VH-VL binders against q9h9l3. Designs and how they scored, part 316

Target 1, 176 residues: q9h9l3
Amino acid sequence: PRKMVAIDCEMVGTGPKGHVSSLARCSIVNYNGDVLYDEYILPPCHIVDYRTRWSGIRKQHMVNATPFKIARGQILKILTGKIVVGHAIHNDFKALQYFHPKSLTRDTSHIPPLNRKADCPENATMSLKHLTKKLLNRDIQVGKSGHSSVEDAQATMELYKLVEVEWEEHLARNPP
Below, E stands for the ipSAE of ESMFold2; O stands for the ipSAE of OpenDDE; V2 stands for 0.75 times the mean of E and O plus 0.25 times the DockQ between their complexes.

## First folded at step 16 (VH-VL)

Design Eb13 (framework fv_unasnemab; at its last look DockQ between E and O 0.77; V2 from the best seeds 0.75)
Fold by ESMFold2, look of step 16:
Structure Eb13 (fold): chain C 176 residues (1-176), chain A 122 residues (1-122), chain B 107 residues (1-107)
Amino acid sequence: as target 1 above (176 residues)
Amino acid sequence: EVQLVESGGGLVQPGRSLRLSCTASGFTFEYHYMDWVRQAPGKGLEWVAEIRNKFNSHTTYYAESVKGRFTISRDDSKSIVYLQMNSLRTEDTALYYCARDEFDSGYYFDYWGKGTTVTVSS
Amino acid sequence: DIQMTQSPSSVSASVGDRVTITCRASQDISSYLNWYQQKPGKAPKLLIYDASDLQSGVPSRFSGSGSGTDFTLTISSLQPEDFASYFCQQANSFPRTFGGGTKVEME
């Protein structure tokens, strides 16, 4: 057996004109979708744009949020040595200021067999919402209050499990 | 580093109540599932109850033999897990262990306390 | 409830022996099987989780294998500190259940 978790992050805008994406929430789930971690995170820099429409982050979430350095330590401790599944996961790792070993990273936004199952162009970058609807018959990111990183991490794990056997064999034959 | 210290055991008559406490230290208590496991003298291990972490709504589970009589609860601010034991019976006599339940890969008890003894007799 | 049948119930062995303990589940439990060691008067200690993953600090002479219903704990070369009782435990479903134990004794 291989240790596997799924991660999803929400970011806010920092830096000049709010163009830098900084971590403001992180959720991690196990193979069965149980929540290992779900914290709001206070960026080390001033928040210029909460991006609430997509991030779901509001000012009140930051009042008691875990400082970035502490949260990063907690998160990396969970990720170390595990296969980490995410959707467009390079953005999550960038926000964490961390790069997980490529051999232990799985990105559901770039798995051709997954797109094929969804009757989507095999090399297209597909949204989590569309893949989840097509392949799991489930609506996520419903409503106008932004995304839930718990819901998104759980969906990401379920999607990966649809292609896990095939894709793990592919990666064994074609190491990244 | 990780420590689990059970307390509240003792000698009680059948039909009475007892509350066990387990004080945790050395880890982020609110992130972990916590369980009670018991062992009758000279016997094997029997799982009793589980309480999940704050991210999973502190959901609880019980062995059938204790369901309706025992209640597991936790206070994350004090890092304490409790076992309220009502309507005690002689078959509840055991050493009661508090255990930390990890769930990052599978579900398993990686740290155990020394236990607290409950004796139910007339 | 999932019954865990552990065998043998007791084994007499000498230092250096290879010891094999079997655990059988009454239903498919995937890989959700753990192994614990318990010495007299002490709390159990985790050895193996998720069927085959070695807990930190446990010597490499311990190994676990199996999936589904049949699982094995192996001690490749028994050491003096390994004389103890060993329990398997399934975590696939509630209630969590333990095997009856295997006592490994000095011959």
Scores: ipSAE 0.641, ipTM 0.872, lowest interface PAE 1.8, mean pLDDT 93
Fold by OpenDDE, look of step 16:
Structure Eb13 (fold): chain C 176 residues (1-176), chain A 122 residues (1-122), chain B 107 residues (1-107)
Amino acid sequence: as target 1 above (176 residues)
Amino acid sequence: EVQLVESGGGLVQPGRSLRLSCTASGFTFEYHYMDWVRQAPGKGLEWVAEIRNKFNSHTTYYAESVKGRFTISRDDSKSIVYLQMNSLRTEDTALYYCARDEFDSGYYFDYWGKGTTVTVSS
Amino acid sequence: DIQMTQSPSSVSASVGDRVTITCRASQDISSYLNWYQQKPGKAPKLLIYDASDLQSGVPSRFSGSGSGTDFTLTISSLQPEDFASYFCQQANSFPRTFGGGTKVEME
């Protein structure tokens, strides 16, 4: 049950108008919250919008950033065979240009028991920040410096652990 | 191929200092926790110290028996982990192993060096 | 500290025998339990990690089981190269601690 990792990615805007979300940071933590991976990543295309307010990414972070192709290989090596936990994780996988098997994916933005525990509608999509505050009594994504992908990944893992037993049982009875 | 090569062992008198080194190759050193484990002659294994990777602020942990006397450190640019041993005691006599700590699923020492011998004697 | 009590301290066995080694933790360590093999004059070698996961390259005759406080290493059919010492190790808490070891000897 501990053979799982949590992932959170930060993206910057590339393309003509910066509308393409490109991976710029990826953080992965293990079941205990220890950081397995945390690197700034250099997109293959020119960055038009750093989206710093949200991403926390600045131009200086790209100076020694790991090229995308290399980073992708490193990340996939970590994820392979693991249960991957994330929040709205489809965005992370999209940015990675990699999709983990559905049976090994856990998205805390789509776990009804988690929402129920937080006194939220089961079918609603709640933010990581909100769930973390309600269930862990912890503030994340505070300030104007942008998100911390490590912090977010750790929070995601902690949230999932709250409902791990019942959710894994549910999935066993209802495989995706 | 993963390789760990310890060095720096020797014969010293009690109260003296010794610095062990472990040179790593064959893997991304900076991503891994590194540990020292020792084995006294004819005895079992004793964990000594751990130093975590750059992602976890190179946090260190020590066995109570060496706390305050030993210091574990690392140079990621050289792929080396060190063990500075001060105020050595006779009970510190042992073969000292360097071990790579894997922590993606549990925490275990998946690779070990051949060890370097430390003998503390009057 | 978490004490790891390993038993037996030694066992005599023959090739083909089933060998069982137990390790008991003084408190719950979940599945953070590893098994190592050590031959004379050699460094320890990882056999099992996380209580039951077989390390790559280790023969399938080795298996681990248990959770919480009681753990078992099993060699289903002892081979000549399996005569060695075996150690359990908990990775739940600091300090990391090892069992006292089990020496598997030829009968």
Scores: ipSAE 0.842, ipTM 0.927, lowest interface PAE 0.6, mean pLDDT 95
ESMFold2 (binder alone), look of step 16: mean pLDDT 93; pTM 0.945

Design Eb14 (framework fv_unasnemab; at its last look DockQ between E and O 0.80; V2 from the best seeds 0.79)
Fold by ESMFold2, look of step 16:
Structure Eb14 (fold): chain C 176 residues (1-176), chain A 122 residues (1-122), chain B 107 residues (1-107)
Amino acid sequence: as target 1 above (176 residues)
Amino acid sequence: EVQLVESGGGLVQPGRSLRLSCTASGFTFEYHYMDWVRQAPGKGLEWVAEIRNKFNSHTTYYAESVKGRFTISRDDSKSIVYLQMNSLRTEDTALYYCARDEFDSGYYFDYWGKGTTVTVSS
Amino acid sequence: DIQMTQSPSSVSASVGDRVTITCRASQGISSYLNWYQQKPGKAPKLLIYDASDLESGVPSRFSGSGSGTDFTLTISSLQPEDFASYFCQQANSFPRTFGGGTKVEME
């Protein structure tokens, strides 16, 4: 009966010297990895650094991109009332200028049972790429063309499923 | 506000073709999966075909009884889903519904059109 | 294909009665089961999705339960507008399949 989605975002550099991380792509998938949303997003400020090696964002992606205000409304409509799974998800919420209820937030970068399955220190912050390789035997973020936020959101959901029963029970006994 | 309007039904002889259309309004059409479901006179419901949204490459699925004969397609710019029905058989006689397939939690048909009738007889 | 066995095929009931309709899947479908209401000459209307979630605008007298293979739709106190046919439908796998329907009729 739990409505659950996974999210991943790609950011570009805005502001002085490109130091500000601004949302330029957002992907949301359902429990089975079907894509609910995947849009390029035009930041409200000029882009200083596309960060293409990591973000995969290029100038041509911005030509028909959805303005940030409109995209944010679309995204928040999908997230409202749902358990939202992400990896280092605080960065995604920061880029969205949004705080999701902690009781409905799941962060695969900070789940001790997941680290234990990967033979990693319980409290380490492990990368999505490494967890996915170790636990799903799958390579993501391959090559130099940048990340796919769809691929990353799908991987994040699959990782959470490995510990879902245990972690949901833990959270039920230990409410935030 | 959500509205689905089917058209293109009619009386045809076995072996001939029809194309059904479903015009959608009141929602972001390109974000949704769309399905065709049919109901033979006095009978239950039978799923026919599904086409997924633009984010899932418009991937299509078919009931075995129609595979190879029917083609589902969509035009997101016009908010229309189509069902091309070739090599029609008498068992294809039914009321054909267009349905919106929501997939945020499970998969379910939350809005249906009124249907368009297809009659296949000699 | 996943066969959906729905029972009974018909129910005679009076306003105010509690009505229970059963749907059984030929294999496990987790919670991917939906319930629809259909009145004569009308399209089906979604009541319950994901086994137990009530669709917006559907009265609280409707409820769904079950997981795996055995599911029920319950109408806690039948109203005059509830005389209709009811269909379950699994969405676990392709093809999507419907139960044979249950007609709820006035006694």
Scores: ipSAE 0.680, ipTM 0.882, lowest interface PAE 1.6, mean pLDDT 93
Fold by OpenDDE, look of step 16:
Structure Eb14 (fold): chain C 176 residues (1-176), chain A 122 residues (1-122), chain B 107 residues (1-107)
Amino acid sequence: as target 1 above (176 residues)
Amino acid sequence: EVQLVESGGGLVQPGRSLRLSCTASGFTFEYHYMDWVRQAPGKGLEWVAEIRNKFNSHTTYYAESVKGRFTISRDDSKSIVYLQMNSLRTEDTALYYCARDEFDSGYYFDYWGKGTTVTVSS
Amino acid sequence: DIQMTQSPSSVSASVGDRVTITCRASQGISSYLNWYQQKPGKAPKLLIYDASDLESGVPSRFSGSGSGTDFTLTISSLQPEDFASYFCQQANSFPRTFGGGTKVEME
């Protein structure tokens, strides 16, 4: 129950026209919201689009950024054996080039009870910002400076905790 | 291999100051919380202070018995955690352990140094 | 502060015996309870964390149980190397606090 962490990643654009999403920051928090990891990460390929307005990533953040391969090793070490909570987490795992076991993954963008609690359609994909506002009465991702992956990871964990009991019971009856 | 090596202990008079050091190796020091725990001769364990990692603003916590007198700090570049002890009292006499705090699943001290002895006596 | 009451303070046992140590918190600490072993002249060693999780390398004869306020450390079959002192520790709130300890002695 407490052996879970929440993860949020920021990505920049690499490859032709910057359409490849590459990991540029990763934040991981524990059950209580304490930050286990928060590093800027240097993609292996040249960054074409920093996507700053969303990612919050700037060129200066890459000066001392952790190389992707090293960061990936650090992150995987933290995630191994844990229940990993995220929002639209498949994007984070894709950027990490890592896929956590489904049975140990919790995606707050696909938890019907969470949507129901927020008076949203159960099968709709709601944004983290929206759910956080509705259920936690907190504003995240405010301003034009980009997202805070730490803030987002903490919000994700708090959201999941609202439905943890019933969702874990559901999963126990219906293992993925 | 994780290693924690304390140093700086010694014999001092009441009211004096002493600075303990703990040198860490074998892990990414900057990612971990670090704590000091002491044990008076023939007594149990007493938590003294905690300093959190760079991701959590190096926030510090202290036992009431040492608040205002002791300061925990760290130098991540050197993998060292310090305990500055001022206005020492006889009751501060103890073996002082440095401990690594793991907090990914609960909060616990998974590695301990061998300790350094502090004796406060007139 | 959260007081941790550990019992017994000492226990005499023989090799092969089942040994049970209890720790009671003055208020609820969820599962934030750890157990440590300390041998004379040595630093404490983590045995169990989060009430029931066995630390890597610790023999399976050690087990922890409990939640809230009452916790138990059990040694299913005491071995010669298990004669030592044991301490519980809560990590729910500050200040962190330890139990008074239990000395497991040879009968």
Scores: ipSAE 0.905, ipTM 0.948, lowest interface PAE 0.5, mean pLDDT 96
ESMFold2 (binder alone), look of step 16: mean pLDDT 93; pTM 0.944

Design Eb15 (framework fv_unasnemab; at its last look DockQ between E and O 0.79; V2 from the best seeds 0.78)
Fold by ESMFold2, look of step 16:
Structure Eb15 (fold): chain C 176 residues (1-176), chain A 122 residues (1-122), chain B 107 residues (1-107)
Amino acid sequence: as target 1 above (176 residues)
Amino acid sequence: EVQLVESGGGLVQPGRSLRLSCTASGFTFEHHYMDWVRQAPGKGLEWVAEIRNKFNSHTTYYAESVKGRFTISRDDSKSIVYLQMNSLRTEDTALYYCARDEFDSGYYFDYWGKGTTVTVSS
Amino acid sequence: DIQMTQSPSSVSASVGDRVTITCRASQGISSYLNWYQQKPGKAPKLLIYDASDLQSGVPSRFSGSGSGTDFTLTISSLQPEDFASYFCQQANSFPRTFGGGTKVEME
């Protein structure tokens, strides 16, 4: 058996006009939703746009934030060799400047059996908020004060568990 | 190099108190769960208490045999976990181990200290 | 509380022997079972976690199997350093509980 964790990240704007997405928070949870990691992260570049309405990141969060290089080392140590579950997870890996093996990656935004359980088109890209409300009867990402990456990672793990047996068997028969 | 060093054991009369300390080094202490496990002379292992990491509110759990008498706590700034043992009984006599509790897959004690001896006797 | 029943209590064996130790939980614990080795006067050492995952630095002659209620630790070819006591431990629920131990001793 393989170890499994769920990850969610929040990004801020750096670079010209704040258009580059840089990692500013990362949360990782175990199979039971216990929090393995949850740190605010200081990007190596100047923050141009905190993107607070979506990211929840404010200037005060950066005061004692972990420098990106150190945080990345801590995060990759947790992820290496594990099945990593996320939602639209390519964006999280991009912000980490890291590419996890496809065979060990699970993306709840692209799992046909999960969409089927939610009575959604099997080929659609569904939002985490929508799937969580429909399948777990929970409201996440409420309001405009930003997302909680811990809440989002926990919801992602719970969603994956609904289809885990079926999807792991599918992937074993159909390796990426 | 991960190290766990227990201290504070000794000989004490029933009804008295002791405070055990476990000093940790070589890892990011505040990210880990920490447990106490004890072993009475010539006996097996008995889990005593757990304290979770800063991300899980330092939540605590206790064996029924010690609830209300023992308190586990931690100081993340000093990398120390404590076990306050009140109302000690002769059956609390044991070697007390500090253990690091890893929880990335299941929950397991991947590093142990050498233990500190507590003897409760008249 | 989940009772862990470990068998046998002791075994006499020679270097090169295959040794099998069993652990039975009083109710289902999925794969949340760990195995520890303890030598006289020493702290326990983790061998196997999550029923079958080998801890880093543990020789491959150690293996674990099982799920649910029935679990097995196997030493494929006993070495002189393997004479010790072995304990299983469940982590499915609180309180964490250990088996009574198995002493593996020289024949």
Scores: ipSAE 0.708, ipTM 0.890, lowest interface PAE 1.4, mean pLDDT 93
Fold by OpenDDE, look of step 16:
Structure Eb15 (fold): chain C 176 residues (1-176), chain A 122 residues (1-122), chain B 107 residues (1-107)
Amino acid sequence: as target 1 above (176 residues)
Amino acid sequence: EVQLVESGGGLVQPGRSLRLSCTASGFTFEHHYMDWVRQAPGKGLEWVAEIRNKFNSHTTYYAESVKGRFTISRDDSKSIVYLQMNSLRTEDTALYYCARDEFDSGYYFDYWGKGTTVTVSS
Amino acid sequence: DIQMTQSPSSVSASVGDRVTITCRASQGISSYLNWYQQKPGKAPKLLIYDASDLQSGVPSRFSGSGSGTDFTLTISSLQPEDFASYFCQQANSFPRTFGGGTKVEME
């Protein structure tokens, strides 16, 4: 359980019409919520849409941003061999152009016991904001300044810890 | 290759000040916590201070024995961690190690410098 | 502060012997316990972290076990290069604290 990290990424729009989601920030926290990584990342392609209202990313953040290839190497080094916890984490991995082993992945958007604890349908996809409010009595993603990937990663880790024991037992009996 | 090289040690009188430096190389310095650990002659290890990385606001922690007298700081642009030691006492005499703190799972010192000797004597 | 009581303070052993060192915390520290080896005139070297994880490059004859308050470092078959001092260290809370050390000497 100690070899566990939570990840949250923010993406900007690149490519034609900005429809390609490119990694622009990545935050990783350990089991205790300490921040292992939090960097702005420069996409290899021109940014068309910063998606600021959601991502919190602004043009000024890209001035000294870490080039994608370098950042990816740093991030993968952290993730390798770890249980990686995230919310709708497939989006993060896609933006990172990396796929973590399924057996070592935990997606808080697809954990029925977590939804049950929050009095939500077990098979529904609930937002991180909603689950955090219901189970942690904490407001995240507040305001118009965009999301905080560090805050989101920490919330994700805390949510998972609520169901860690039973979920790990479940996974042991039912390997993905 | 990870390397930590301490410097700044020496002989000083009680009440004086001394600043230790630790120059790091071979890794992304700004991503890691850094610690000072000391060892008095013929004695065990004593943790002195920790400074966290830029992601954790460079938060600092100190042993009670050095609180108010020692200050740990860092210059990420130079890959250096410092230990400013004021109001030195004879009991501060020790070999001072700089250590890299790894905290992706547990918290442990995976790399150590060779140390720099501080002697406080009248 | 969390006090780390390490025992024994010294042990005489021969090459090939099984050596066991114990460390007890004054309160629960989960698995945040590390073991270091120190040879005379040298800096400490990390052996085990998080109670039982073997640091890269460390021989498999070294192992760690325990959780909560009681921890053990074991050298399954002592080698000549293993004669040294060993220290446990808790990383559960501040201040970080070390055990008093165990000197493994040649019999």
Scores: ipSAE 0.833, ipTM 0.926, lowest interface PAE 0.5, mean pLDDT 96
ESMFold2 (binder alone), look of step 16: mean pLDDT 93; pTM 0.942

Design Eb16 (framework fv_unasnemab; at its last look DockQ between E and O 0.84; V2 from the best seeds 0.00; counts 0 for: loop humanness VH .291 < .308)
Fold by ESMFold2, look of step 16:
Structure Eb16 (fold): chain C 176 residues (1-176), chain A 122 residues (1-122), chain B 107 residues (1-107)
Amino acid sequence: as target 1 above (176 residues)
Amino acid sequence: EVQLVESGGGLVQPGRSLRLSCTASGFTFEFHYMDWVRQAPGKGLEWVAEIRNKFNSHTTYYADSVKGRFTISRDDSKSIVYLQMNSLRTEDTALYYCARDEFDSGYYFDYWGKGTTVTVSS
Amino acid sequence: DIQMTQSPSSVSASVGDRVTITCRASQGISSYLNWYQQKPGKAPKLLIYDASDLQSGVPSRFSGSGSGTDFTLTISSLQPEDFASYFCQQANSFPRTFGGGTKVEME
């Protein structure tokens, strides 16, 4: 198959009142769900709100975290030239301060055939948790100790595989 | 420049042990899977063992012919992969290659060392 | 274990010839098939991964095709440096297994 990876990120709050979302973890998996990258990342700005309930990020994770500039270089090297799959992936790219070529980007939150398979309105924005439960019969993001970006990236890849053939053919006929 | 340098080979009697080392440089060692592949004199290639990266818990896999006798391990801080070979047999005689295993699309050995020779005789 | 049957075991060819090497898996391996070149006294060198993807720095005269159980390596116009042994290798399942090799020799 074509070189394809899935990405998921966790963010913490920086800036005034902790309202800016800054990258604090990134996980990348291959087509088979093996982990290509999974590092805690130290934002260049002071962390105001770890958002631990959702992000899973704690102060001790930052002690040996990779500085943002170094991590970004490592991550972009992995993404270059590949189809990148994510869920609401614009948020991940924003946190990376990066835009991947649109023709190589796949967003499971905006794939009509995937929604149809889940018996959802084709143009609705569906959560990763909901799609994963409905289509893979799996619970992710369980509990209140935060999300796992590895688990989420793996789920995102498996969801895309359900519609990969149909959607890749659609995109070939309808280039973005 | 990616480099893989094997060492620790030699001539040993059956039943003895050896430890092979492979020193890696020129890449982020801890992100990669590492494998051992061997080639008996005048023969084809035989995969021996794999150790996965830190993100996959350094999980290990072995060929049936070496399972229980050989142990693959790694030290990410030193960029070294090891192959501990116990209870050596004459059929373990081979040139042992260290290989970097890429897994961005499929799984494949994109860089190989020169190998280190293990001879089990007597 | 997945057995990889490689054919022919040897081929005599001249510079400029088209050379085709076949590799067959005992079970379906999707596209998880790699090709390596090995010259005497040297380590193998990756040519093709994932059945058809050309490794960086490998000349475009090398190509791979196939899926499932039947795979082919083609050298469209043999060059002097291409006289070597060639091995296929499946990466679908453990243990990883190699074909028996094909020696491409000058006639």
Scores: ipSAE 0.666, ipTM 0.881, lowest interface PAE 1.7, mean pLDDT 93
Fold by OpenDDE, look of step 16:
Structure Eb16 (fold): chain C 176 residues (1-176), chain A 122 residues (1-122), chain B 107 residues (1-107)
Amino acid sequence: as target 1 above (176 residues)
Amino acid sequence: EVQLVESGGGLVQPGRSLRLSCTASGFTFEFHYMDWVRQAPGKGLEWVAEIRNKFNSHTTYYADSVKGRFTISRDDSKSIVYLQMNSLRTEDTALYYCARDEFDSGYYFDYWGKGTTVTVSS
Amino acid sequence: DIQMTQSPSSVSASVGDRVTITCRASQGISSYLNWYQQKPGKAPKLLIYDASDLQSGVPSRFSGSGSGTDFTLTISSLQPEDFASYFCQQANSFPRTFGGGTKVEME
């Protein structure tokens, strides 16, 4: 259980009309919430839309940002062999152009016991913000400055810990 | 290959100051916590201080025995961790190890330097 | 502070023997317990981390077990190169603290 990390990524828009989501920040925390990684990342393509209101990414953050290829290598090194917890984590992996083994992936947006605990429909996709408020009595993603990927990753880990025992037992009986 | 090389040890009188350095190589220094651990002659290991990485605001922790006297710091651009030791006492006499702290799972010292000797004597 | 009581302080053994070292924490430390080996004139070497995880490159004859307050390091079949001192260390809280050590000597 300690061989577990939580990840949250922020993406900017690249490509035509900025419709391609490119990794611009990645935060990884350990089981205790300590930050293992938190870097701004420079996409290989020109940024068309910083999506600042959501991503919190600004042009100034890209001045000394880590090139994508380098960052990807650093991140993958951290993730390899770990149980990776995230919220709607398929988006993070897609932006990272990396797919973690399903058996080692935990997506807090698809954990029925977590939704049940929050008095939400078990098969609904709830936001991280909502679950965090309901279950941790904490406000995240507040303001107009955009998300904090560190806070989001920490919240994700804390949420998962609430249902870890039950969910791990479930997965053991029902391997993905 | 991960390497940690301590320096700065020596013989000093009580009340004096000494600064130890540990030069790291072979890994991304800025990502790791760094610790100092000391060992008095013929004795066991004693944790001295920890400094966390840039992602955790370089937060520092100290053993009670050195609080207010020792300061741990780091220069990520040079891959060096320091231990400033002020108001040295005879009981500070020890071999001082620099250790890399791995914390992606548990918290453990997976690499150690060879140490540098500090002797405090009148 | 969390006190780590390590036992025995010394043990005499022969090559091929099973050696067991115990470490007890004054309070619960979950699985945040590490084991180190130290040979004379050398720096400590990590053997086991997180109570039972074997560090890369360490022989499989070394194993760790336990959780909470009681932990054990086991050498299933002692080899000549295993004569050394061993230390447990808790990483649950600050200050980090070590056990008093166990010296494994040749009988």
Scores: ipSAE 0.877, ipTM 0.938, lowest interface PAE 0.5, mean pLDDT 96
ESMFold2 (binder alone), look of step 16: mean pLDDT 93; pTM 0.947

